# VHH binders against Putative ABC transporter glucose-binding protein TsgA13 (tsgA13): the designs that were tried, part 38

Target 1, 363 residues: Putative ABC transporter glucose-binding protein TsgA13 (tsgA13), of Haloferax volcanii (d4gpw5)
Amino acid sequence: TGGDTGDTDDTEASETTASEGTTSGTTTGDVETTDGGGPSEGETVNAAWVYISEIGDLGWSWAHDQARQAVDEQYDWLETEYTEAVAPSDSERVFEQYAQGDVDVIFGTTFGYQDPMYAVAEDYPDTVFEHATGYRTRENMGRYMGRIYEPRYLAGQATGMVTENNTIGYVAAFPIPEVVRSINAMALGARSVNPEATFKVRWVNAWFDPPTAREAANALIDEGCDVIAQEQDSPAAVRAASDAGVWTSGYNAPMGQFGGENYLISPIWDWTEFYGPTLESLHEGSWEADAFWGGMETGVPMLDEWGPNVSQEVKDQVAATEEQILNDELDVWAGSAFEGESDEFLFQEMSSFVEGVEGEVPS
Key: E = the ipSAE of ESMFold2; O = the ipSAE of OpenDDE; V2 = 0.75 times the mean of E and O plus 0.25 times the DockQ between their complexes.

## First folded at step 21 (VHH; framework vhh_ozoralizumab_d1)

Design v5 (from t4 with S52N; at its last look DockQ between E and O 0.78; V2 from the best seeds 0.74)
Fold by OpenDDE, look of step 21:
Structure v5 (fold): chain B 363 residues (1-363), chain A 123 residues (1-123)
Amino acid sequence: as target 1 above (363 residues)
Amino acid sequence: EVQLVESGGGLVQPGGSLRLSCAASGFIFRSYRMYWVRQAPGKGLEWVSEINTGGSLTKYADSVEGRFTISRDNAKNTLYLQMNSLRPEDTAVYYCAKGKTWYQWGSGDFDSRGQGTLVTVSS
């Protein structure tokens, strides 16, 4: 029974379904380049500075205001204003007042202004904000600080060379990364030329408190410090050291006039090298928010004039080291616990002392 | 001791150019404003130009504005004056001068100057 297996050749006609290529129209969303609301080329730039202390403090606010005055004189297209002695709690209102007054740029010059400025910057996107010493930024908010640890290291070398008993005093403001970094840099500088140098720290818990700063300096001197350094906005510690006949290093502004015959040298600021270019960029319409942290190469952090009795040997040593820093031949943090740390760590996270600094950073 | 040594002076025709240099030593060069000043024969000292510590801010006397350019190289401790479109009235001894501070602006607020270099503009 031969089952005739009929080969039904079912030629399945493969219907070539033409896939209609849905041209997804790439809506090029016009990224409206929000033209950063800087003044058009050739317009007047209106700039305001907000200071934590009086400009007469001969310290931090003074240094900023000297730079403001310099750029005000330099640029015919620039108009400048300032408000001094603004507490952080009052700064938000001051920033808003300037922004509402159609100021083009506002410079906030203390760490405590960071959060208020950040908040106000959100509400005024056409106003440029620049914040000194903080870490927060926006599209319309830059930040700026100098690497003052470089000249602090150099001043530290001078202290290490002149000390006779290897005990250096430091009148500090607050136990924050900025101050800790400065103390550490100074200690590393001192120990680079004198491995036996040690630092004693007294905390004032203020940027500007002349009576307490003087008391702190005197206490350090009574403890046997024969060199007094400071991180204060007043020359009070420098004066106390001068009165006691001990070597002294100041901060923020030239303090040689207060240090007398025992003056060494001070880390100080020239903010013209930041404010000038920043304002020019605004005037040209090229300003962008950035994080300035310029070293001695920018001229922003620097040293003042040497004291009258500083030896040529000290000057030569510091000059040689400065050249190495400027040529990227010397890392200030080399051989320390902070070698190889990021700029972000150095700026925001440093919270312990290097070897040679006595005690612990207060929590 | 502060030392300032000017160079680059000479004889040039009207419309010519010169570049002056000043080598600085004995102080922290980058911590001071620097100046050029000049003294023409039989005249007093005249302020010519000023530059801040980093070089971002510059000022000029009206007589040289648009023709002269002050600059500095802090790594070389050197101050410069590029002089273009020179005129007979630019004939003078040119001095490099050290400012007293970084912040003091002024047409004569210096505490030291060099021995000068002679610039003569003549046909």
Scores: ipSAE 0.782, ipTM 0.903, lowest interface PAE 0.6, mean pLDDT 92
Fold by ESMFold2, look of step 21:
Structure v5 (fold): chain B 363 residues (1-363), chain A 123 residues (1-123)
Amino acid sequence: as target 1 above (363 residues)
Amino acid sequence: EVQLVESGGGLVQPGGSLRLSCAASGFIFRSYRMYWVRQAPGKGLEWVSEINTGGSLTKYADSVEGRFTISRDNAKNTLYLQMNSLRPEDTAVYYCAKGKTWYQWGSGDFDSRGQGTLVTVSS
């Protein structure tokens, strides 16, 4: 989420998994390759984050900034700074300004930063770059993302169990692979426990547009949806569902305060599980560019706590399925049109809905 | 209902070791920061250690750093405290505690604790 500029044709799924792409040191004994840029072992690390939106949005940028705050508090050797609300068209300038200064590592948190960061990384080989949601790398530029479709599937089961109308509304951002993947995973989850569940999708065509997201949620409710899910960088759809007295699942951040008595659960992010180890590797001098693609086993994608009125039956079902995901016993895509597809396909090429989602993905 | 059950306390001589465990249920264990806190006889609660949701971050009180290690096993919903080089001043009831949120690292806030397990370092 948060990684789309609204005018790009591509969103990349990871070419590698986090477990395969992770390198923590020399494996050959007396033969080594050099790392990309970054500070020498034991030196202070200066880190900068560049965010597409403001950190108070309770969305994508908020989640990244909570992790920045955590690592800033944790490490005496770390200095952090950030720039928020940076449009992709301005991002090359911001990356260059940081790279010209004393910043050792720059985290760019949206897809639209990919090409600007890629260009700057070539010119500043002593600076480390990490790019969320993209697919381009350099020796000094890694990439990272989480498999949010795993907790999406779990939240989907909850929606399938609580719906009485068998009609679930999804307030979506853009018709790109990242969002299509989330819709499909949620639908597969719902239908794994309720084969009659169907999804209606409304496209906001923005990551952050609270008035439009609220209107989309209300339109879905008027069409008979008795559960509202969303993929937005705000809680607006959750608030709209709560105001209308229907079940709701949020995204990015804990949303119990906005969903109130109708809150189900939300897929959310804890980026400290990526940033902590990454910054330690920089401090230790062992950082290497890789492609982090972590599932729930890493702790990066996870679930918020249950709403106050969710039944024990729903909680038990989701917990059992979560255990299967954590033990590599469940393929979210099994039995679907996407069974057996590579991570690259899931990331970059998913452009159609699974059974149970109404309509077609817009061209 | 949140349930935290500590075990592993006992009597140990100075310089000895103990391993505490905390079995958690009634909440999504892996989604919360967890704490060990302790209460020495006649004293208030003292923070001992904090661990984040996946265990990538850990924090310790100055009095125990280098001697105690917090860890968690999210598959087993269990929190641990390995206590080495124990001192008489470590004598306390040790409590497992659940953080209020996944975030706000270092805030020191928690909303639930267990019944505790007694650690006595003497003789």
Scores: ipSAE 0.680, ipTM 0.872, lowest interface PAE 1.6, mean pLDDT 88
ESMFold2 (binder alone), look of step 21: mean pLDDT 84; pTM 0.850

Design v6 (from t4 with G26E; at its last look DockQ between E and O 0.72; V2 from the best seeds 0.76)
Fold by ESMFold2, look of step 21:
Structure v6 (fold): chain B 363 residues (1-363), chain A 123 residues (1-123)
Amino acid sequence: as target 1 above (363 residues)
Amino acid sequence: EVQLVESGGGLVQPGGSLRLSCAASEFIFRSYRMYWVRQAPGKGLEWVSEISTGGSLTKYADSVEGRFTISRDNAKNTLYLQMNSLRPEDTAVYYCAKGKTWYQWGSGDFDSRGQGTLVTVSS
């Protein structure tokens, strides 16, 4: 049977994973078959997703659930289910309930699920776990994230080319490495084509708060920003920019309908390009715990379509730079204070702005 | 405006092979699901195949599964259909089509297609 996937990996070669969750060695719990292990070729795979928020949020959970729906439609051998709006403090119970059932693989989509999932994975070695955004792994627990800073850099170039005031507003969520990384990449992109471009940041301190995001966008516009970018799980900042006749770049989901005539472009997620291959590997019995860190070459982080009034000159510049990223010919961080930093640092420890971003990251 | 240009059609004997190409421009090709559809003489449009944005998911009509292979080269903005073991019933004009959204896999929902390329399978 295919129940031995991941249990037979005794390699002690150099690992590139984060310090916690690095595992290698001989598995001593031999099991000839199991309901929750790597299924044999041709068996049904039962998969469950656990989401921090509701799937209709037009944001992070929405994007993951579009991919769940895609793989559910694609594979006759796959059964899917999900649980939404699971607070991290409740997540251990939810993971355990799935692992006790007939679920072969559990996907946990927020950082706060890391330690709960890590604990449950130890107790259920025949179940596969995949954790988004974290840094811990086990023989039966992989992790995954995409390099969204690549399309952020590209959208940044577009903002740098269209701004007339050289002042771009960014409606941000929380001052955490994930968001700081996105702001920095966008600023580096803009300044690669417009060295005078500057960014002003407003922190909503929420992933989803449409009234506060709109107010932040309007305040940035009042401060002279003629382009509004955002990192929110709603279109509120994009709508505010559109209402004011200001260029705008969204995030997560298709925002063109909200940005209207002033829509620029948005970084977005297509998780199908991760979930498809991962579920196929489970079906085939070849899955291994790993640290997926996919860039635009994987199709996971990508760009939405251009707005109706974006010039061909902007499109050509971004396309040329995108080709360099896809061919591994451009490092987004080259020439910045973060050049040469490890993926671990970029992922977990970035806490300061690059040149051109006003102010300092709040502590 | 979206531009899709199919090529590679022709006259082929039963059992033969053809490779169709579709050159795409005026949209971000890699950000869309893509389709091949066909129209046989006297019939309506028939869905043939779908491919995801990065190519990790592919889907085929029952009538062609195992004989046709869809693929894409995102660096060249080109969609392909490798057609093997061709039958007279495969005679049709083949169109490449752009999915309406980058999501909604399996919906069959497209908003643009090319002019098509004729494939004729006969003795």
Scores: ipSAE 0.698, ipTM 0.879, lowest interface PAE 1.5, mean pLDDT 87
Fold by OpenDDE, look of step 21:
Structure v6 (fold): chain B 363 residues (1-363), chain A 123 residues (1-123)
Amino acid sequence: as target 1 above (363 residues)
Amino acid sequence: EVQLVESGGGLVQPGGSLRLSCAASEFIFRSYRMYWVRQAPGKGLEWVSEISTGGSLTKYADSVEGRFTISRDNAKNTLYLQMNSLRPEDTAVYYCAKGKTWYQWGSGDFDSRGQGTLVTVSS
């Protein structure tokens, strides 16, 4: 009984489902290039400076204001204004007032202005903010500082060469990375020419306190320091050293007039070399927020004039080392615990002393 | 005292170019604004150009604006003056001069100058 196996040829009609190609319209989101609200090319730039101290301090604020005056004289398209002696607690209000007054750029010139400026910058996106010495930035907020440790190293060499008892005093402001870096750089410079040089540090816990700075300098001298360096906004420590007949190095501004016959040299600022290019970039519409940390190659950190009794040997040594720094042939931190550290570390994290600095950084 | 030594002067035809150099003998070159000044025959000293410590700011006399360029190399302690489109009236002894400090921009005040280099523009 032959079972007729009917081969039912089930022709499965393969329904070709036409996949509708959903053209995903790539919405090219027009990245609105938020045209950074700087003045259009050829317009007047209105710039404001905010200073922590009076411009008559002959120090930090003075140096900034000399640079303001320089750019004000240079650029016919620039209008400048300033507010001096603004405490950090009052700075937010001052920044807001300038921003509301349609100032194009505001320069805040002390570390304590960082947080107030950062807050105000958020509310005024069309105003440019530049903050000195801090680490915070925004799209409309840059930061700037010079590598003052370079001329500090050079001044350190001078101290190392002139000291007779190998004991150098340092009148310091605050135990922060900026000041620690400066002390370390000066010590490294001194020890590069005098391995026996040592540093004693006194802390003033202020940028501008002439009486306490003088007392600190005198205490260091009483402890046997025959050279006095400082990181203060006043010449008080320099004057104290001069009165005692010991060598002295100042800071921020030319201080030879206060050091007299015992003056060495000071690390100082020419902020014109930052403010000029910055304001030009604003005027040209090319300004962008960045983190400026220029060295001696920029002219921002530098040395002032030598004292009248500094030997040619000291000048020649420091000149040779300066040339090496300017040609990138010398790393200030070479051979130290900080060799190879990042700029971020050097700027924000340095919190210990190099060999030859006595004591510990206060916590 | 900082010694300044000018070089690069010479005879050039009208429309020609010269580059002057000034070598400073001392370390503190970078601490000062620098100047070029000139003295034409039978005339007084004329300010030509000024440059800031790092070279970010430059200023020129109206007579040389757009034709001359001041520059500096602090690593070499050297000041330069590029002179283009020279004219017979540019004939003078050119001096490199040192400012008294970095501040007081635009004052034209200097405390020392070199021996000068002669520039003669003639057909």
Scores: ipSAE 0.860, ipTM 0.933, lowest interface PAE 0.5, mean pLDDT 92
ESMFold2 (binder alone), look of step 21: mean pLDDT 83; pTM 0.844

## First folded at step 22 (VHH; framework vhh_ozoralizumab_d1)

Design w1 (from t4 with K100Y; at its last look DockQ between E and O 0.82; V2 from the best seeds 0.00; counts 0 for: pae E 2.2 > 2)
Fold by ESMFold2, look of step 22:
Structure w1 (fold): chain B 363 residues (1-363), chain A 123 residues (1-123)
Amino acid sequence: as target 1 above (363 residues)
Amino acid sequence: EVQLVESGGGLVQPGGSLRLSCAASGFIFRSYRMYWVRQAPGKGLEWVSEISTGGSLTKYADSVEGRFTISRDNAKNTLYLQMNSLRPEDTAVYYCAKGYTWYQWGSGDFDSRGQGTLVTVSS
């Protein structure tokens, strides 16, 4: 999901929004305009992205930057720029520099940017801010994330069908609701087709640490896991599984080249399905701060392509379940302790494992 | 195996409309950019339209802009092309095509196409 590296944020329980705010760059019409800032209708939009890591990481920042490149190509009225490898402690300065310039919208892509961006957004009400993975908003600051647990559930079914040992390893980042949600969804998916499937989790305690992720994958394999899944901003765990001849599922980016003959499939991101409409709304003068929480129906969270040795039976099972998700016929959480929980709870408060995941979530 | 099956072609008068469909199988349809391309008799392939994985971005050749609409239904693995205000120069075999990847929007490159459906616009 969030994909932040080296970051452990204290998640605030409540959503913060302005009830009424100042608007700029918004055209007047029959409907009252209470949204934040932005350019005047029909003008050039200048957009900036701020990334926690380098755009070549083939992970979280890479996925966002592929979408920046897509919208840059698509829209003649759009100018884009980016700053990569911005530590959270430096991010306030970077946001201020953009807001003082001619940038109309600033996208911040990591948990650690939330409070710095929230502060800068107050001082620059005519600039639009969009924050990925967070929970705070202002009249001129929206937030966005995708329900990656949907394709996690689907990839989970594949793991449950291919495991012979009934033991699946998960190389995890941090024990926070975002990651716990993904682990649980994958386990529920696997157990929906294989009630004997169990998950073993190892915590890297980083979003990006290839040596530690590889070591965790190898340790899980040594413990008898014959499928390795991961939630990291690198392909390291996928590579480790491939080197060991073990089935593997990646994350963030297409991982087929790293998983080779043992590649299953990966939950991945196409952020164009968020950035495109968002930038169009800015260009049209209709942008409003919101809390985007899109599932597979939006195209933002999705699956990569199947590995070369995945059976047609696995593909057919996953396709049938995906159709149910897209038609609102499947609650991923049905039959679990989390059945009936709100989207707010799923986003912010999940802190325990479902049946089939060994151990406890670290406190 | 990737399969793309186009339908909906036929004979139509200038100014008329047709809706093409493409049924996709053998790959994860929603994970790929999709294209319509066309080939007039004796000519090379002409790119017509492209749609992103979720449909948020669409792009059209200048010759069809404002007249054609690309869309997709990811739940049914189906791509569509609504063609309005058809002209004799739109006469071609129309192909549904699968992109290489979801990224690199606007490249125009694809790895597979169907057998096509013939559209004839004649008075």
Scores: ipSAE 0.543, ipTM 0.814, lowest interface PAE 2.2, mean pLDDT 87
Fold by OpenDDE, look of step 22:
Structure w1 (fold): chain B 363 residues (1-363), chain A 123 residues (1-123)
Amino acid sequence: as target 1 above (363 residues)
Amino acid sequence: EVQLVESGGGLVQPGGSLRLSCAASGFIFRSYRMYWVRQAPGKGLEWVSEISTGGSLTKYADSVEGRFTISRDNAKNTLYLQMNSLRPEDTAVYYCAKGYTWYQWGSGDFDSRGQGTLVTVSS
C-alpha cells in the first residue's frame, strides 16, 4: 500500500527586504581653490628683487639687476623695486616688509635666502616667492637656476687647449654643490681636450671679496697656474691674471675688458630669459610654483664673447661641443663619477671633485 | 669678423607679406641681442625691432607694432622678421644689426649691421 507522500511544496515567499540605500550625501566640500594670490589678469604687477651685495659692476647681483631693468623697460604693467646688500640674517625682515607692502612677487637672489624666504612664504600665501639657486619650494614659492655647468664645460675646454703646463687655477667662493658642480664641469671640459690638465682650487669663503679673490689668484699663479678661472662676483681674479700675463676666464658678466690680451671667455647669465616669462605668467594669472633649471637653450646660462687672441681652433672646438650639448648628443658628466646621476643630485648633492681636480672639497 | 647677411627682400604689393632672414657669423650669436633697422629713401636710419638673447623679450617701433614679428633661431645663427600687412611707407633697405648682451634694452643701440636687403611696397 504505497503511501502517497504528498510533497507539500511550501513556496516560502522570500520577502525581498528593499534595503533603503542611505544615499550618503557626499558633501562635496567646496575646496575653495584658494586662487593663488597673484594679480588679476591685466592688473599692474609689483615685483621686488633682493640682492646679497651691492649691485656694483659686473657681478651676480649686477646680472640680476640688468635683467630687472630690462623687464622694467619692457612691460608697462610692471613696477619694480629692489633692496641691495641684504645679508641672509636680515633677509626675512626684508621679505616680510615687501609682502606686507602688497608686492605680488619677491625674487631672492642668493642661496642663503632659501630658509628665510621659505619661512615668510608660509605666512603670506597670496604673495609669490621665487628663490634663486636653492632647492626648497612651496605652493607660492618657486625656485630658479640655470645649468651654468654647460658653459663652464665649454670654458673648461678653452682652458685645456691654451694651458702650456697643464695647471689651471680656480678661485672659488664656498664649498657648496653649486660651486663644486662648476669646478667639476670646467675640469671635465678641460680634460676632454687635454687629459693631462689639472685644477688647483683656492677658496675665498665669500661671493664678493675682491682683495681676497686677487690674493687667491696671485697665489695660484705663484704655484704655477698659467690659466686662472674664477667664481666670484667681481673681476678681481681676472684682473690679477691679466696683470700677470696669464690666460683667464671670468664669471657672471662680460669681463673681457678686464682680461686684456689673455682673456679667454666667461660663463655669464641673462636672467631676462627667466624673469620675462615668469612675470608674464603672473600678469596672465597662470603662474605656478616651478623648479626652473634651464640650459643654454633658454639663453639664461651662456658665454660672453671670446678674447682678442683666442685661436680659431679653440673657437671651433668649443662651438662643435656647444652644438653637441644643445642637441643632447653630449652629456657633460659622461665618463665621470657623476654619469647617470639625477638632476636633483647634480643640483643639490654634488660634494666631491672629479678626476683632475687637486685636493678635497672642504667639509 | 662679424658678418650679417640679410635676405628675403623684394617687390610686394600693399597688404602683402615678406619674411626677412639674417645669417650671422663671426661672433657668438646667442649671446647678443639682435635688431632690425631700416632706412627709407631720403630718410635716416629707423629702429624697427629688438629681440633678447633667448627670444623671450621682443620690442617693436610703433609704426610696425602688430604687423611685424621678430624671431631668432640660435641653433641656426639666424634672425628673422616676418612682415605682414605691408604698406608703401615700409619701403626701405632693412638691416640686421648686432646689439649688446645687457646694455640698454629697447635703446636700439648696435655695434654692427649687414649690407641690407631692399623691400619695396608698391602697387
Scores: ipSAE 0.827, ipTM 0.923, lowest interface PAE 0.6, mean pLDDT 92
ESMFold2 (binder alone), look of step 22: mean pLDDT 80; pTM 0.816

